# Ledger of designs, part 26: VH-VL binders against Probable pyridoxal 5'-phosphate synthase subunit pdx2 (pdx2)

Target 1, 248 residues: Probable pyridoxal 5'-phosphate synthase subunit pdx2 (pdx2), of Dictyostelium discoideum (Social amoeba) (q54j48)
Amino acid sequence: MEELIEENNIKIGVLALQGGFKEHVEMVKSIKHCFSECENKYKYSIIVQEVKSVSDIKKLNPHGIILPGGESTSMAIIASSNNDGENIFTFLKEYIKQGNFIWGTCAGSIMLSNNVDGQKVGGQSLIGGLDVLISRNYFGRQIDSFETKINLNLKFSKNNNNSILLENFEAIFIRAPAILDVIDKENVEIIGEYIVTKKDGTKEKVITAVKQNNIIASVFHPELTNDNRFHQYFVQLVLNNHLIKIKI
Key: E = the ipSAE of ESMFold2; O = the ipSAE of OpenDDE; V2 = 0.75 times the mean of E and O plus 0.25 times the DockQ between their complexes.

## First folded at step 15 (VH-VL; framework fv_refanezumab)

Design k2 (from g3 with heavy chain A33Y Y54D; at its last look DockQ between E and O 0.01; V2 from the best seeds 0.00; counts 0 for: pae O 14.3 > 2, placed apart)
Fold by OpenDDE, look of step 15:
Structure k2 (fold): chain C 248 residues (1-248), chain A 121 residues (1-121), chain B 112 residues (1-112)
Amino acid sequence: as target 1 above (248 residues)
Amino acid sequence: QVQLVQSGSELKKPGASVKVSCKASGYTFTSYYMNWVRQAPGQGLEWMGWIRTDTGNPYYADDFTGRFVFSLDTSVSTAYLQISSLKAEDTAVYYCARVDTWDYSGYLDYWGQGTLVTVSS
Amino acid sequence: DIVMTQSPDSLAVSLGERATINCKSSQSVLYSSNNKNYLAWYQQKPGQPPKLLIYWASTRESGVPDRFSGSGSGTDFTLTISSLQAEDVAVYYCQQYYSWYTFGQGTKLEIK
């Protein structure tokens, strides 16, 4: 049995203030290290840990961070930042700039978006970095929550040569935001779309997930399903980036 | 008849906590989210956030994070607003108001009578 | 947040005359999918909670007199009282509920 190479361990932090952070942790733990043909001669371990503060993040020094969903998550983060000497939003901004991976679900996706529908003109995003227009309570205008099947095109690179299409992925929306538009069409990759049927019968297309470099956002809650493929996707991105960096 | 009945006026010292209640009747409590709105004396209305009556999940507006906590007791169809570490600027009338988010409503159709919270040293 | 701005801040109108209050949103509150304006008007009398008057920009709440009407779309809205009555003295607020909730600063309506 090949020994785990500690140097190749992937560390994932899950921001654990509010929301489904436990579910995210469990989903990451369920991952078998490889999403597709990524079986390499080296065995990597995935370390996932809840982080509640900048100090926790620094201690873990994760290669990727998951921002859980829930409308109250952002507020919890704000509240926590007031108690710590270091602002977690500022830290995460820098964390992203350094090229580390971040994945926001639901409320997390809002925090990562540069443009939020309903924001004050000139308002700044809490974290930012994602060049999309996101509506905070898009689905709250009609339905509270729903489940549906969506298609996801998981791109591991800008080149279409390394992508996986997930058809009929079960997606849970809880008063979910919706990505209405991609601002930077050159750099933002659309992972998923959904055609919403309104009660009046009208149709509207929304974006359900996007990737921009090291930033991933989804408006649905994959952590609330038994399908860890999106989590695998995230971890695989982190792993691939790590492998490149270590020249393996 | 739909009614939202709030608890009585409160007088508190700075640093203290207060918990305001809003009891709903005349409708299915879990079918309408409960909102909280603040109105300082002589000032306008400020939406504080809402709480899902079915799950208890709260959402707080940007200016109402940290010291403000929404909660529920669904057994008695009551929503609560707790404010901790009270400040003088928290002096205001606080309203609860229901909203139907499921049927495209969104507007606040019924309001409580309001609860005056006065914070004074 | 969407900023709501009312005009005027205060208004004095004679009994029986028309009162007009304007409200402007910093962003459109028209939802393209259902073509509805997520805009409401509230009336608040002294010592009372706000009362819903108009929703979807132009639909009167049940029990609201016909003299009250709402109009507008997108970013510009108007509340009109066709013939001011004594009981109409109040502060009026517009509110968007397109993206969460924000209120205008209010318009105080008095009898001239």
Scores: ipSAE 0.000, ipTM 0.467, lowest interface PAE 16.6, mean pLDDT 86
Fold by ESMFold2, look of step 15:
Structure k2 (fold): chain C 248 residues (1-248), chain A 121 residues (1-121), chain B 112 residues (1-112)
Amino acid sequence: as target 1 above (248 residues)
Amino acid sequence: QVQLVQSGSELKKPGASVKVSCKASGYTFTSYYMNWVRQAPGQGLEWMGWIRTDTGNPYYADDFTGRFVFSLDTSVSTAYLQISSLKAEDTAVYYCARVDTWDYSGYLDYWGQGTLVTVSS
Amino acid sequence: DIVMTQSPDSLAVSLGERATINCKSSQSVLYSSNNKNYLAWYQQKPGQPPKLLIYWASTRESGVPDRFSGSGSGTDFTLTISSLQAEDVAVYYCQQYYSWYTFGQGTKLEIK
């Protein structure tokens, strides 16, 4: 006996103002399965689209948005353009407050941060919402770009029963920022860390990825690898949130 | 051995400025953030903020975002606190204190001897 | 801002007896990501700078006598001096470093 299966569309927007948005789209399209086994009662399809304006976002009505890395000044300028009297970054602030999921990579993680170390008066426009202290261009001061293997402790819920360890994940750092501290330790969970050895031989531990409820940030570029597991993670979080909402 | 040696006591008139120094020795200066802590006469401890010794970027606690300026001279492993437009209520002992941010910590493991700044007309 | 409240404000204890100082934070200072309590204790003797005694709520700093111990988790913390010595006359401060830094108001310890 076969029961009626309810079909669901999981909609992911990729902010396509400039930068690496095409790579993110391709990574989402490459997702063939979820991290956790879906219930046999539900079928899921993943729809990913580039979004370039508030109008595009409203039309798609996405369950989650990816903010790619790229040139953050250019993105801030384009985001401030008046399409229908709405600034994209202002809209995204509200999108986040409503509990929709967002993930920023590299420059995207800076744009989501509440505290940017050394922020200049009149500096780039920010979205905010993520209560961390981030240092832009942190790794660029040491080595312009590099690739390394890191461990990621993927968090799906606060009770840690739903955590998954990704060992030896390929991480690409390109003039990347680093998170120096978590300001709201109650709500921000550490996903990834990295130990930097300074020139004097002393060591510094920095944060490379975090989750604050519906906000995900990573300083490395998973979209530039052949490993889609971080994109699977984000989509799984979006799916889990959707499933909670439909139970209401 | 870790030491933080501060400059001597200061007697100033209202409206003047003062610059307190904190010279570090016995460790790599740029590997630890330097904090400033105020203690008014007969009162408790009040964290003023820190300065990153590797970049010179300061963070000021909310009550100290105006007349207070943190700075460094890394060539002599020295941190500075400058207070402008001095007021009588600035009369206090000012401490420098080192923090190791490993594991995002914030305990102050070594303290300077303190610098008394007295503001009197 | 996380408010740190100490009790009592002042304490008198006989030599060789146990002294207990309490510190309560307005919210938990236990970070789930590393399972650490972001709390420290300091001793300030008259005319001296503060001295770190305890960090991570219960870890004794090097060179601190073993009669000093810290305990507690989350919002409620205790500094204990198991056998009071004359040189322990000081003001004791707790401090959170969970979200920026704040100190308790201090507890003055005297010989009864």
Scores: ipSAE 0.552, ipTM 0.812, lowest interface PAE 2.3, mean pLDDT 87
ESMFold2 (binder alone), look of step 15: mean pLDDT 93; pTM 0.952
ESMFold2, look of step 16: ipSAE 0.006; ipTM 0.584
ESMFold2 (binder alone), look of step 16: mean pLDDT 93; pTM 0.948
OpenDDE, look of step 16: ipSAE 0.000; ipTM 0.505

Design k3 (from f3 with heavy chain Y54E; at its last look DockQ between E and O 0.01; V2 from the best seeds 0.00; counts 0 for: pae O 12.9 > 2, placed apart)
Fold by ESMFold2, look of step 15:
Structure k3 (fold): chain C 248 residues (1-248), chain A 121 residues (1-121), chain B 112 residues (1-112)
Amino acid sequence: as target 1 above (248 residues)
Amino acid sequence: QVQLVQSGSELKKPGASVKVSCKASGYTFTSYAMNWVRQAPGQGLEWMGWIRTETGNPTYADDFTGRFVFSLDTSVSTAYLQISSLKAEDTAVYYCARVDTWDYSGYLDYWGQGTLVTVSS
Amino acid sequence: DIVMTQSPDSLAVSLGERATINCKSSQSVLYSSNNKNYLAWYQQKPGQPPKLLIYWASTRESGVPDRFSGSGSGTDFTLTISSLQAEDVAVYYCQQYYSWPTFGQGTKLEIK
């Protein structure tokens, strides 16, 4: 029955160029339960590995990839310079187009965005695919870092009433970006929001997490908490996609 | 001996509603999802969405949210498509089709005969 | 949102000759984990519902004549009718089920 277990192995790559990739690996390793009862019907195991090159990604052949937080300019430089014959960001763009799942946290969410506030022509390389307007270092302009409790409305599929509310989720913001606007309002689902009081005393609602089909973005760092439920969410999305495709 | 039998053709006025039935036989109804497919006169096939028959949880394609409602009566192994606030553009043949699995990621192995809905001016 | 594009839009083929219909997807429908192509072909005769011919790109549904075959992988797929018969006059559709299903626009097949 090892062949059956291997077919149900959910493989998660964590891009280990810079930033919080080890914390993401440990959070994925800590996952014991799905959000649904599908684990009772379909036996699975989770394999998580750091990936540092296109070669690493191809060897793992992951069902989903996490792009950690960190310094986005440094990650873009490393992705372009650590070309083992292929650019990592170009590969990931195709990976996304193929319907594979990807989740960017903090700097990773900037990398996935199609529109970055204040980006110069010919500036930092982006992966793209996510139709939002993101402001890099938005919360860093206000304060360097903070922790607060937010509500997350976890969305599992588009045009479906299958969602789960996580109340009072501990969200850690470290020089974090913010999603200022959804460009494609039809396809981008809002998972999390936060009302910020700006330095001038006015209030602004910003988006802290979104889902666009196979693209997940969050501006906070769930990997730095003791709450693995957002990692469970990502793995559940990956698992659901895999199970549907193999018809188990 | 899988069979999907749909209700007969309908002639409706704009603004009315219609409910198309699709009665399944020859298999375990709750083991396979039911899909709805639209074909306007002279046009191709358009997937409208599907309903999980074990839960009654529907999923609608982007263009079919709002006025289109999928439902079930599992006691008689029947799926329903309800279209409200009918428009002339809703004139089409509507098919039910069984997907070979519980979700959308499958092929449509059995089809109903189709129900023509005509919306008069 | 996988767009399926068939070619040609219509064709006329003499009885007993080979008919070839192509289908191209806007992205790969090959799932690398199981190496399967999530593609089906349907036949629709006038006044009838569609009928499944081929699934998994190349697997023939039971009761479908041997003259029908499917091939291709990734983004490019072909339905072949090796020796056309009169009852094969129909519109043929490809359909992907890799994601939310979409159909090609159809290819009308006629006898010359």
Scores: ipSAE 0.274, ipTM 0.726, lowest interface PAE 5.2, mean pLDDT 86
Fold by OpenDDE, look of step 15:
Structure k3 (fold): chain C 248 residues (1-248), chain A 121 residues (1-121), chain B 112 residues (1-112)
Amino acid sequence: as target 1 above (248 residues)
Amino acid sequence: QVQLVQSGSELKKPGASVKVSCKASGYTFTSYAMNWVRQAPGQGLEWMGWIRTETGNPTYADDFTGRFVFSLDTSVSTAYLQISSLKAEDTAVYYCARVDTWDYSGYLDYWGQGTLVTVSS
Amino acid sequence: DIVMTQSPDSLAVSLGERATINCKSSQSVLYSSNNKNYLAWYQQKPGQPPKLLIYWASTRESGVPDRFSGSGSGTDFTLTISSLQAEDVAVYYCQQYYSWPTFGQGTKLEIK
C-alpha cells in the first residue's frame, strides 16, 4: 500500500500461548474497512502479529492486544509468567494503565475481571481492571456449548451519538463464562446481553460483552465465526484512540 | 454481630507516617470490600477508595493517590490505611466501612468507630 | 465524578413534625438494567460514625425506625422523617454508588 503513512499503522498483538489465537489473527487480517471515523486525510494499515512473551509485545509495541479464550490459555499464561524474567500479568496491567487497548475473549475476559465468581486462581485477578462480576464456566454449569444469535450495541464514544447495533450476531459459547453484573455502572458499558434458559426452565439475563475505557471483554468467541464485525469494533476503538493521541 | 474496630487516635508531625488498622469480625472478611472514608473536622465525608479483600487490589480516589496505601492482613481480618508524608491538611477522622461487592451494593452498611489523625508541628 | 448536592444545608424542625431533606445528583443514578437507584442515606451523630439508614433510594436498613423513608428516582431524592424525635438530631448525608462513591455535603438537622 504505497500511500500508507507508516507512523499511522495500527498494530495489534494477539497473545499466542494457547487457544484460538490463529483465528483472531485471521479475523483481524480480514478487516478491510472501518465502521466509522476511519475516513480521514490519512491512510492507515493494520498490522497484526502473534505475541508469546513480554519481549514479543515490547518488540511489536502494539496499540491493542487480544487475549484469546480457553482455560488452557489461562494456564499457559500462568506457566509462561513463571518462566519469563518479566511477569506477563504485571506487564499487561501496566499496558492497560498506559491507555492501550485490551480485549479478552472467554478466558481472557475472566483474567481482566476484578471479581470472579467461582474458582479463583490464587484468590486474585490475574490482570484485572474490569469492574464486573464474572462467573467462570457459567454456561458449562447450565448448558453445553452452544451457538446463538445475540444483539450487540457497539459504542465508539461515551455519547450515544456514535453507536452501531449489530442484530443477530452469531455468537459461539464454549464452556463460556458469563458476566453476571457490573460493579461500576457509570464507566462500564454493556455491549451485549443474553437471556439464558436454565435446565429448570427459569430464565436469567447475563451480560455477554462489556467495555470499560480501554478494556473490552466478551464471553463468546467471535473469532470462530465468519463475522469480523466485533474485531472491526476493537480495531476501530484502537484506531480512534491512536488518532486522538496523534492530534494532541 | 458485624464489627469494625479501628486503632486509636494518632498525633503526628508533618512529614511522618501513620498506619491505621481496621479489624473486622462477625462476618467473612474476604466477602466484603473495605472502604476508607475521610472526614476533616467539621467537614463532610470523603470517599478515599476501597480494597477488595478477595484479591487485595486497592482502588484510590483521584485525590488520594500517592501518599495513601491500602493493605490487608487477611489472616487477622484486618485492613490498613497508611499515610506517608503527612500534612496538616491530613488532620481528620478516618473511617473504614464495609461494602458488599458480591451484591454490588455500593452502600456502606457497617462502619468503624473512626480514627482521629492529628498532624501538628 | 457524580456530584451530590443536598438541600438545605441546615434544617430546624419542631418535635413531632415532618423533616424533609433533598439530594440531587449531577447524573442519573438509576441503572436501567435492574431499575434500581444506587442511592443511600446516612445519619451521623456527633462523635459517631455514619449509620446507614436507606439504600436503593427507598429501602430501610434493618433496625431503622419506620418514620424514616427515602423516595425519588434518577437525579432527585428525598429523605423524610415523618415525626421528628429528639434522637434524630444529626447530620444526614446522601451517597451515590452508581459509580465511585460520592457523598452530599450533609444536612444538619436540629430541633426547633
Scores: ipSAE 0.000, ipTM 0.487, lowest interface PAE 12.9, mean pLDDT 86
ESMFold2 (binder alone), look of step 15: mean pLDDT 93; pTM 0.947

Design k4 (from f3 with heavy chain G106H, light chain P101Y; at its last look DockQ between E and O 0.01; V2 from the best seeds 0.00; counts 0 for: pae O 12.8 > 2, placed apart)
Fold by ESMFold2, look of step 15:
Structure k4 (fold): chain C 248 residues (1-248), chain A 121 residues (1-121), chain B 112 residues (1-112)
Amino acid sequence: as target 1 above (248 residues)
Amino acid sequence: QVQLVQSGSELKKPGASVKVSCKASGYTFTSYAMNWVRQAPGQGLEWMGWIRTYTGNPTYADDFTGRFVFSLDTSVSTAYLQISSLKAEDTAVYYCARVDTWDYSHYLDYWGQGTLVTVSS
Amino acid sequence: DIVMTQSPDSLAVSLGERATINCKSSQSVLYSSNNKNYLAWYQQKPGQPPKLLIYWASTRESGVPDRFSGSGSGTDFTLTISSLQAEDVAVYYCQQYYSWYTFGQGTKLEIK
């Protein structure tokens, strides 16, 4: 009796409206192995494509989507353009509700947030779903851009104490937002923090990365480093979710 | 000695505007966010929102996103609440209250004395 | 939106007796990441602003007499005044700061 070994194709879309989408594509392509908790007993391959419209997303049918950094207002305007009869942000709201994975970086994290500090009434459209308070201009008032080393506490499942510490991860902040608070503390897990020294010399702790179930957000730019471990983390989460859905 | 000193009571007609001030002293103004809390006559306390003094960015509770505007003058360590198109139902005591932001989500540790705004025709 | 419900609405207690005020939240206010209850108690005397008494459910604010104590976790919380004094006549509010801010409706405490 001959058994066929099935390959699991993990499909990642990178939203290519504006900003750093090419860097994300290259980082995903550079992944040679899953993160340290990967089950190397399963055969899989990673497919990554830029997606620019609802039609592109439907054609790829990705297991996960990355929302790159860029200018969030410009991205919202482009997303509201007619593209196959649907607004991309409206489509992504449903994509998230269906349990598909999404990761926003920098401006992408703003677009995923339910609450934006200083948002004007009737401000830009957001995708939403992530119950945090985020400030788009937090660092731009004191620290324009900088690089530093941070610790990341990578969370793979809610409420089971399974986490992996990445020490001294290079984090690049470019006019970055900051997550000021977690609103839904039951469902939002903190992955990264940073201590800001304010102009008056006092300090404030802000959040730099979070996970809420199938939504991941980071305010720094891992795609601009030589370290693809956060991309590996996202792909591992997508793989784990896929395996659960097909009951392996 | 932390102090929050608010402006005096106001008597206004419907349709007018009012601007309540809250002057802070005894601490570094930009290290704490400022909240506004409303208490209508005989009623409990309602959180209206806050303004982060470091960035100047306001966040409003859902019921207060229209006619209510928070602002700052950091040069005099003062927060402001402006209410436009006043209605009789805006009659209330308005409190400012400070929150420490060192660790996410904190309690309101110091309160102003309150400003009574009365709106009657 | 987390609803905070206090019990009772009004309470009359003799001087020197123990007063107990309950507060129930519609959702847990215990954050598993730091194991803290995001619950505060405030005292509002007639004609005065609220004053912080208790934070993190059980920690007394500086200058608050030790006859005031807070207890409870998750959804059920209690403020206890072990020996009522005349100056304790006030309305007492619980407040969650777990997700934004919501106050209980208040409990009016009176002598007798």
Scores: ipSAE 0.336, ipTM 0.720, lowest interface PAE 4.3, mean pLDDT 86
Fold by OpenDDE, look of step 15:
Structure k4 (fold): chain C 248 residues (1-248), chain A 121 residues (1-121), chain B 112 residues (1-112)
Amino acid sequence: as target 1 above (248 residues)
Amino acid sequence: QVQLVQSGSELKKPGASVKVSCKASGYTFTSYAMNWVRQAPGQGLEWMGWIRTYTGNPTYADDFTGRFVFSLDTSVSTAYLQISSLKAEDTAVYYCARVDTWDYSHYLDYWGQGTLVTVSS
Amino acid sequence: DIVMTQSPDSLAVSLGERATINCKSSQSVLYSSNNKNYLAWYQQKPGQPPKLLIYWASTRESGVPDRFSGSGSGTDFTLTISSLQAEDVAVYYCQQYYSWYTFGQGTKLEIK
């Protein structure tokens, strides 16, 4: 059994500052390095660490970054941008452009979105890159925090040839945003949808998760459940990308 | 109507522990974070930290690590502040205060009435 | 940590007159992405908890009289009471919530 070498390490950074979001870290740690019957033929170790600054990110040099949806993270990011000399938003923009994977959860998804409902068209997003229209605190306007079951179509490639359908995935929404529309329908993959029943009885379909190339966004909190399959999905994408890079 | 009601005044000896409660009503408890703010007699306000009510994850300010513990009982919409190994300098009014963190609206919009904790030998 | 400094420490103003309290932050609390100042003003009357008056530097909280106004941006902020009323006697605090929370030292406002 070949020992894991450093070259076989997948590094995931979780952007979390003080009092930070450990749930994502724990979810990633819980991954058994395989998805769906352990289809991964390659043994890789997954290293996950919390990162609090650009410096931390540089030190870790992660293949993927998770942007938690926590309010503390948002505040911390703002603070970090002013205190650390190097703007973390600018860094993350470049990080994305370099083809590294990023996953925004809840508030993180808003940060990644190019268009936010209620803002000026073409308004500057915090990080950007995701060609969707997202509504802030969508569910908070309609219903309070809730848990439901949703279906997720996990696509590992642009074509539907390599996808996994997760049915009845437990999804926790905390006054969550909602993706209202995909702007770039060609390049943005819809992972999940949900039919929302509003207080007035009307129904509206919202998008719960999307993938655009190396950018993933979810408006729900998989880290607050006992189901790490979405985290597995993210890690698998990172792994696949890393393997491709190694082969080239 | 949003209300935060705190427990009554406490008189403790040095070295003892105290647990202050903050009961919330009039809103969804788990949709807002709860902050704790300390005010020594005749002094200003000092932020101690906050706790996310949905997850129960606390964040402590630098000066309030170790002896200070935030906790929740969501079943009764109550937040708690526990202070252990009390010192004379812990004598203060402690406030709970609500914050809506989702819209980056981090101002403290509702406050409890405060709980006086007196530490005296 | 962002340090908030108020001036003056105490102020006596006649009824019906304008009261002005200044607050300075050691760092800008203006967020460029949303162009909002993460600055609030609180009123604390004796024996009572602080009450939110102003947020985002210039937005009045619901129920706050229009005689209260906030202004400023970046590092310099001002709370103005256009016509002081007897009920306005209190300690006023500015607070930044840009990076966690820090309060000014407070300004005691009394009637002259």
Scores: ipSAE 0.000, ipTM 0.484, lowest interface PAE 12.8, mean pLDDT 86
ESMFold2 (binder alone), look of step 15: mean pLDDT 92; pTM 0.934

